# VHH binders against Lysine racemase: the designs that were tried, part 31

Target 1, 368 residues: Lysine racemase, of Oenococcus oeni (q04hb7)
Amino acid sequence: EAIHRSTRIEFSKSSLAYNVQYTKQVSGAKTLWLAVKSNAYGHGLLQVSKIARECGVDGLAVSVLDEGIAIRQAGIDDFILILGPIDVKYAPIASKYHFLTTVSSLDWLKSADKILGKEKLSVNLAVDTGMNRIGVRSKKDLKDEIEFLQEHSDHFSYDGIFTHFASSDNPDDHYFQRQKNRWYELIDGLIMPRYVHVMNSGAAMYHSKELPGCNSIARVGTVVYGVEPSEGVLGPIDKLKPVFELKSALTFVKKIPAGEGISYGSKFVTSRDTWIGTLPIGYGDGWLAEYQDFQLLIDGQKCRQVGQIAMDQMMVALPHEYPIGTEVTLIGKSGKYENTLYDLHKHSGVPPWKITVAFSDRLKRMVV
Key: E = the ipSAE of ESMFold2; O = the ipSAE of OpenDDE; V2 = 0.75 times the mean of E and O plus 0.25 times the DockQ between their complexes.

## First folded at step 16 (VHH; framework vhh_8k46_1)

Design u3 (from t3 with T54I; at its last look DockQ between E and O 0.80; V2 from the best seeds 0.00; counts 0 for: pae O 6.4 > 2)
Fold by ESMFold2, look of step 16:
Structure u3 (fold): chain B 368 residues (1-368), chain A 122 residues (1-122)
Amino acid sequence: as target 1 above (368 residues)
Amino acid sequence: AVQLQASGGGFVQPGGSLRLSCAASGFTFDDYAMGWFRQAPGKEREFVSAISWIGGRTYYASSVKGRFTISRDNSKNTVYLQMNSLRAEDTATYYCAAKTNRGEYTPEYDYWGQGTQVTVSS
């Protein structure tokens, strides 16, 4: 993190808490697991994980073993689900750290059984209903896994089963319906574990009532991080709160004569004597080149970013002189104006999570 | 009164193109997602395409993806559907619809146009 500069993400605990409660209200889910994979969608793995329980989150979901280990090493003993496949040789480690561990095949279980020793692994069975990424695809294979777990209860606890919907936020719901029907066909008549979890953000917000018996757990990221899963096509944009602001400050200010080029390649040329500010954020922080010309917010006014975005800095056109240290809001509110991830998506063509996941380790994250 | 006036339909040969327009009045267009739906005789109305209130997010039915392009011009209160590489199975009445981006999660669109006929025939 670069903690000795003004550029930072301010993450709102109160907005996260509000979005958690709202998601539970709309979906009817009694249990909410927050996805904190990919550095909590770019917001900060540990920063978000530390506040999650007090915000009403009932458990954390990560993609890879090392994300879960980092959370445990920070002293957090909350429920953790590892969604991504792990190499079987790490099964004892997953047990020692008390992870619900995703398993996609009987062969994996057979191999794990040989190496668990004294360990007992909490198992989450993956069922592939059409995401075509991980999990068993037939009732026979699913039955074989369940039977194996029950026959080897000294090494395994059958604690979870899940599927993932590929198109739950799409107005064309044909594929969602296919996956839903396949899910119920596959699980019909099978022994079900404590945790049955199929609802991602779109399923939770749009389809929960269509998932009887399988709608008590929401396993979500998008909606809790303050983005309407369809970006306002299927649902409202005025109920979820943005969870962060991205702010910086001017480090240099000068008046540039008319006719001067700004930044690399001089692609922006001043049309009149113009005050130009410089701020310490660039594509090395994850403020991508595609965001060029975006309207930044300074002192309650819109100020155009000008010139090519450099690795560590960029320039902005100012309506008048501002002092060095004047705050710049890239995403968030200033006066009556607000920049949202929706605004940046429209401007740049880059979708919200590609924007935030691109934020680099250098970009300071703080909880407010 | 709210109106959604769809236009631009007609007869076209397979492989041809048409551009549909839907002019909106009687509501704050900038606060609404816009959608295109179609219905052939004897079939259920089906989703074709949608676009977010500011135009940043688009969706397409799998049957039209890569061939159709939705766009909007909020200064003109109009949504468009550019239809390329048309096929006989695209023959239908095409409806535009508007859905508020405020309030509560509900499945229904708030306003519907009367439709415009598209006929793809050799």
Scores: ipSAE 0.727, ipTM 0.894, lowest interface PAE 1.4, mean pLDDT 93
Fold by OpenDDE, look of step 16:
Structure u3 (fold): chain B 368 residues (1-368), chain A 122 residues (1-122)
Amino acid sequence: as target 1 above (368 residues)
Amino acid sequence: AVQLQASGGGFVQPGGSLRLSCAASGFTFDDYAMGWFRQAPGKEREFVSAISWIGGRTYYASSVKGRFTISRDNSKNTVYLQMNSLRAEDTATYYCAAKTNRGEYTPEYDYWGQGTQVTVSS
């Protein structure tokens, strides 16, 4: 992290707590697992994970083994689910760190059984109901996995089973219904583990009542990070609170005459004497080129970003001279104005979750 | 009073195109997601397409995906449905609807317009 500059991501603890409670309320789920994959959707893996429990999060879900390991190394002992498949050779590591580990095939289990030694792996079976990403697709295969786990209880604990809905945030719920029906068909008559979880953000928010016996756990990301999954089509857009702010400060201020190009390629040329501020943030940080000309917030005023965004710097037009060090709000509140992820989304066309994920590890992240 | 006025329907041959428009008034347009529904004779009303309040998300029924495109112009308080490669089975009365993005969740759309007839026939 580049800690010796003003540019920073601020993560709102209070907003997270609010969104967690709201999600639980809407879904009726008693347990919420927060997806913190991809650096907690860009909000900061460790920062978010550290405060998750006190915000009402009952467990964490990661995509890859190393995310889980990082969390453990940070001293966090929360429940952790690894959503993505891992190479079987790392099964002992997953066991050692007490991860609920997603398994997608009997062959994987057979291979793991040979190498686990004294380790006992907590297993989360993946069932593919239509996502066609990972997991078994037939009842026979699922039965075979379960039986194998039971027969090899020295190395395995059958603790979880899940599926993932591909279209739970679509007003056309035909595919959701198809997956739902397939899910219930596949699991019918089978031994269920402690954790039966099927609700992603969309399912949790829009379909919880349709998932009897499988709606006690919400495994969510987008919604808890303050982004309505359907952008208002299926749910209220203003009930969730933003958890993400991006702030910086002017590192340089100058007045330039008319007729001068700003930044690379001189795509912006001053039409009059103009005060120009420089910010220590660029596309290398995750402020993408698509965000060019976005209105930034300085001292409660909207100020247009001007010129091409450089790798580590960008310029902003100022209504008057400001001192170096003046705070600039890229995303967040300043005076009566607020820039939301939706505003940036509207400006750039980049989805909110992709906006946040794009921010690099170089940016300082802090909890507020 | 809230009004949703749909237009652009008509008679078209299979493979043809139509563009539906729905002009909204009487409410804050950019606070609402907009949707298109259709109802054929003897059938239930079905979802066709929807677009989020700022246009960032679009949704399509499986039957129209790849052929229909929904868009909106908030400056004109209008939602559009470009219908290409029309088929006989697309024949229906098409309805524009508005769903609030604010307040409590409801699965139902808040406002419905009058239907516009689309007939696809050779």
Scores: ipSAE 0.020, ipTM 0.346, lowest interface PAE 6.4, mean pLDDT 94
ESMFold2 (binder alone), look of step 16: mean pLDDT 79; pTM 0.793

Design u4 (from t3 with R57Y; at its last look DockQ between E and O 0.04; V2 from the best seeds 0.00; counts 0 for: pae O 16.1 > 2, placed apart)
Fold by OpenDDE, look of step 16:
Structure u4 (fold): chain B 368 residues (1-368), chain A 122 residues (1-122)
Amino acid sequence: as target 1 above (368 residues)
Amino acid sequence: AVQLQASGGGFVQPGGSLRLSCAASGFTFDDYAMGWFRQAPGKEREFVSAISWTGGYTYYASSVKGRFTISRDNSKNTVYLQMNSLRAEDTATYYCAAKTNRGEYTPEYDYWGQGTQVTVSS
């Protein structure tokens, strides 16, 4: 992390807690697992994981084994689900760290059984109902997996089963309904484990009542991070709070005469004498080129970012001279104005979750 | 003193229309985003709609989207809510509210007006 600069991500603990509570309330879920994959959607894997329990999160969901390991090495003993498949050779590691481990095939189980030794793996069976990413697709295969787990209880604990909805946040819910129906068909008559979980953010917020017997756990990300999955189409957008702010400060201020190009390629040329500020943030930090010309906030005023965004720096047009060190709000509140992720989304076309994920580890992150 | 005075409520049959108005005074109207909320008996207050300072952004609850339209006239310091295709479930006391900043979808409003009753019944 580049800690010796003003550019920083501020993560709101109170907002997270609020969103967790709200999500539980709306979904009716008694258990909430927070997806912290991809550096907690760019909010910071470890800092988010450290405060998650205090915010009412009952467990964490990661994508890859190393995310889980990082959390454990940080001293966090929260429940962790690995959502993505892992190479079978790492099964013993997953067991040692007590991860609920996603399994997608009987062949994987057979291979794991040979190498687990004294380890006992907590198994989460993946069922593919239409996402076509991972998991078994037939009732027979699912049954075979379950039976295998029962027969090899020395190495396996059948603890979880899940599916993932591909279109749970779509106003057209035909595909959701299709997957839902397929899910219930596949699991009908089969032994269910302790953790039956099917609700991603969309399902939790919009379809919980349609998922009897499978709506006690919310495995969510987007909604808890303050982004309404449907952007207000399927649910109220007003009940979620932003958890993310991005701030910086002017590192250089100069008055540029008319007719001068700003930044690479001189795509922006001053039409008049203009005060230009420089910010220590660029696309290398995750402020993407698509964000060019966005209105930044300085001292309660909108100030246009001008010129091409460089790797580590970008420029902003100022209404007058400001001192070096003047705070700049990229995302967040300043005076009567607020830049939200939705604003940036609308400006750039980049989805909110992709916006946050794009921010690199170089950015200082702090909990506020 | 800050005042938000809502009007336009009343009785209407299902499928009918009403137009609510909220007249603001006591503050700089143009500096505030405006919102409508409603509360039915025994239920919590819920967000209905919001509009930014100049009307550039509008927000709607999913339950009213496509039926309700929020607008404002800054020259009259008034915000409006056109309610079409009214349903029984729209029956509630409607409240006008004002807030600074963007993020009009948030429930934290600075000023609240008195409610106007909307009753949709056959």
Scores: ipSAE 0.000, ipTM 0.210, lowest interface PAE 16.1, mean pLDDT 93
Fold by ESMFold2, look of step 16:
Structure u4 (fold): chain B 368 residues (1-368), chain A 122 residues (1-122)
Amino acid sequence: as target 1 above (368 residues)
Amino acid sequence: AVQLQASGGGFVQPGGSLRLSCAASGFTFDDYAMGWFRQAPGKEREFVSAISWTGGYTYYASSVKGRFTISRDNSKNTVYLQMNSLRAEDTATYYCAAKTNRGEYTPEYDYWGQGTQVTVSS
């Protein structure tokens, strides 16, 4: 992180808490697990994980073992699910750190059984209903895994089972319905563990009533981070609160004569004497080149970003001189104006989740 | 009053192309997702395509994906459906519809056009 500059993400604890409660209310889920993979969708793995429980989050979900280890090493003892398959040689480590660990095959279980020694692994069985990513695809294979877990209870606890919906936010729900029907077919008559979790953001918000017996747990990211999964096609965009603001400040201000080019290639040329501000954010922070010309907010006014975005800096046209240190809002509110991820998506063509995941480690993250 | 005027239908041979247009008036077009639906004789109305209020996301029924393209021009208050590689099973009345991106969840679209007939035969 670059902690000695004004450029920062301000992450709202109250907005996160609101979105958690809204998601529980709409979905009817009693339990909410927050996905904090990919650096908490760019918001900060540890920053978000440290406040999650007090915001009403009941557990954390990560993609890779090292994300879970980092959370534990920061002193967080909350429930952690590892969603991504891990190399079997790390099964004892997953046990030692107390992770619910995703398993995709019987062969993995057989190999883990040989190396767990005195460790007992908490197992989450993956069922592939059509995502075609991980998990068993047949009832026979699923039965074989469950039987193996029961026969080897000195090394395994059968604690979770899940599937992923590929199209839960599509207005054409035929593929969702196919996956749902396949899920119930596969699990019918089988012993079910404590945690049955199938609802991603789209399923939680649009399909929870269609998932009887399997709708108590929402495993979500998108909605809790304040993004409507269909971008207003299936649900409203004004019910979730933005969870962060991105802010910076002017570090240099100069008046540029008419006819001058700004930044690389001089593609923006002033048509009149113009005040130009410089602020310390660029594509090295994840403020991508596609965001050129976006309207920034300064002192409650819209000010156009001008010239090519550099790795570490960019320029903005000002209506008049502002002092060095004047705050610039890239995403968030200033006066009566607001820039949202949807506004940046419309401007750039880059989807909201890709915008935030692209934020680099350099970009300072603060919880407010 | 709200109006959605669909046009561009007609008779076309298999493998042919058509472009449907839907001109909107009487509401703030930029605040609405737009959709195309179709209804074949003796069948229920089915989803064909949708486009988000920004134009940033597009959605397609599996039966048309790769052959149909939805687009919108907010300066003209118009949504389009480019239909390529048409098949006999694409024969239907095509309806455009508009859905607000604000308020509460509702499964229904707020406004519907009169429809335009597409017939794919011979």
Scores: ipSAE 0.531, ipTM 0.811, lowest interface PAE 2.2, mean pLDDT 92
ESMFold2 (binder alone), look of step 16: mean pLDDT 80; pTM 0.798

Design u5 (from t3 with R57K; at its last look DockQ between E and O 0.92; V2 from the best seeds 0.65)
Fold by ESMFold2, look of step 16:
Structure u5 (fold): chain B 368 residues (1-368), chain A 122 residues (1-122)
Amino acid sequence: as target 1 above (368 residues)
Amino acid sequence: AVQLQASGGGFVQPGGSLRLSCAASGFTFDDYAMGWFRQAPGKEREFVSAISWTGGKTYYASSVKGRFTISRDNSKNTVYLQMNSLRAEDTATYYCAAKTNRGEYTPEYDYWGQGTQVTVSS
């Protein structure tokens, strides 16, 4: 992280807590697991994980074993689910770190049984209802897995079972209904574990009442990070709070005569004598070239970013002289104006999580 | 006054193409999701396609996916539906609709056009 400059992400604990409660209220879920994969959607794996419980998050979900290990090594003993498949040779490690571990096949379980030694693995069974990514696809295979877990309880605890909806945000719900019906057909008559979890953000927000007996756990990212899952097609975009602001400050200010080019290739040329500010953020931080010309917020006013975005810096046109150190808001509020991820998406064509996941490790992340 | 003026319908042979347009006025087009719906005689109105206010997120009914393409031009306040590989079952009145991206959730779109007839027959 570059901790000795003004440029930073300010992550809002109160906004996260609000979105968690809103999601539980709308979905009716009693339990919420927050996806913190991909550096908590770019917001900071450890920064978000450290505050999650006090915000009402009941557990964490990651994609890879090493994300879970990093959380444990930071001293966090919260519930952690590993959603991504792991190589069977790491099953003892997953047991030692106390992860709920996703399993997609009986062969994986048989192989793990041979190498767990004294370890007992907490198992989350994957059921493929049409995402076509991981999990068993038949009741016979699912039943065989459950029976194997029960027969080998010295090595396995049958603690979770799940599926994932591919189209939970589609206004045409035929595929959602097909996956839902397949799910209930597959689990009918089977022993169910403590954790039955099928609701991603779209299912939680739009379909929870259609999932009786399987709607107590929301396993979500998008909605809790403050983005409406359909981006306004199904639900309103103004009910969730943005979870972060991106801010910087002016490091240089000068008046440029009319007719002068700014930045690489002089693609922007002043049409009148113009105050130009410089701020320390560029595509090396993940502020991508597609964001050129975006309206930044300074002192409650909209100020156009001008000229090509450099690796570490960019320029902004100012309506008058501002002192060095004047705050610049790239995403967030300034006075009566607000820039959101939706505004940047509209301007750039880059969707919200592609924007935030692109933020580099150099970009400082703070919890506020 | 809010207006959604759909056009571009007509008679077409199976396998043919049509492009529907819907010109919007009387509201801030850039703040609305846009949708296409259709209603055949004796049937309920059904969803066809939708597009987010940015144009970046699109949805299609399974019956039209791969054959129809929704797009929008915010500078012209217009949403389009390119309809390819048309079939007899695509015969319907096609309606455009607009839905605000703010406020309380409602299951209905806020504004509706009068529709344009599409007839697919040999």
Scores: ipSAE 0.659, ipTM 0.871, lowest interface PAE 1.6, mean pLDDT 93
Fold by OpenDDE, look of step 16:
Structure u5 (fold): chain B 368 residues (1-368), chain A 122 residues (1-122)
Amino acid sequence: as target 1 above (368 residues)
Amino acid sequence: AVQLQASGGGFVQPGGSLRLSCAASGFTFDDYAMGWFRQAPGKEREFVSAISWTGGKTYYASSVKGRFTISRDNSKNTVYLQMNSLRAEDTATYYCAAKTNRGEYTPEYDYWGQGTQVTVSS
């Protein structure tokens, strides 16, 4: 992290807590697992994971083994689910760190059984109901996995089972209904483990009442990070709280005469004497080229970013001279104005979750 | 006054194409998700397609997916429905509707336009 500059992401603990509560309230789920994959959707894997429990999160969901390991190495002992498949050779590692580990095939289990030794793996069975990403698709295969787990209880604990809805945020819920029906068909009459979880963000927010026996756990991401899953089609976007702010400061201020180009390629040329500020942030940090000309917030005023965004710096037009060090709000509140992720989304066309994920590890992140 | 004025409907042969337009006025267009619905004689009104306020997300009924494309131009306060590979079963009165992205959720759209007739027949 480049900590010796003003540019930083601020993560709101209070907003996270609010969104967690809101999600639980709407879904009725008693348990919420927060997806913190991809650096917690760009918000910071470790800082988010550290405060998650305090915010009412009951467990964490990661995509890959190393995300889980990083969390454990940070001293966090929260429940962790690994959503993605792992190479079987790493099964002992997953066991040692006490991860609920997603399994997609009987062959994987058979291979793992040979190498686990004294380890006992907590197993989360993946059922494919229509996502066609991972998991078994037939009742027979599912039964075979369950039976194998029971027969090899020295190495395995059958602790979880899940499916993932592909279209839970769609106003046309035909595909959701299809998957739902398939889910119940597949699990009918089978032994269920402690964790039966099917609700992603969309299902949690819009379909929880349709999932009897499977709606106690919400395994969510976007909604808790303040992004309405349907972008307002099925739910209001203003009920969730922003958890993310991006701030910086002017590192250089100068008055540029008329007729001067700003930044690479002189795509912006001054039409009059103009005060120009420089910010220590660029596309190398994740402020993408698509964000060019976005209105930044300085001292409660909207100030246009001008010129091509460079790798590490960009310029902003100022209404008057400001001192070096003046705070600039890229995303967040300044006076009566607020730039939200939705505003940037609207400006750039980049989805909110892609906006946040794109921010690099170079940016300092802090909890506020 | 709020107005949603749909146009572009008409008669087309199977396999043909139509492009519907819905011009909105009387409200802040970019604060609303927009949708298309259709109603055939003797049938209930059904969802066809929807688009978020930014256009970032689009939704389609299973029956039209891959054939229809919804889009919007916020500078023109207009939502479009490009309908390709039209079938007889697509024959219906098509309605444009607006739903706020903010405030309290309701399954009902806030504003509805007048219908435009689409007839697919050989």
Scores: ipSAE 0.452, ipTM 0.783, lowest interface PAE 1.2, mean pLDDT 94
ESMFold2 (binder alone), look of step 16: mean pLDDT 79; pTM 0.786

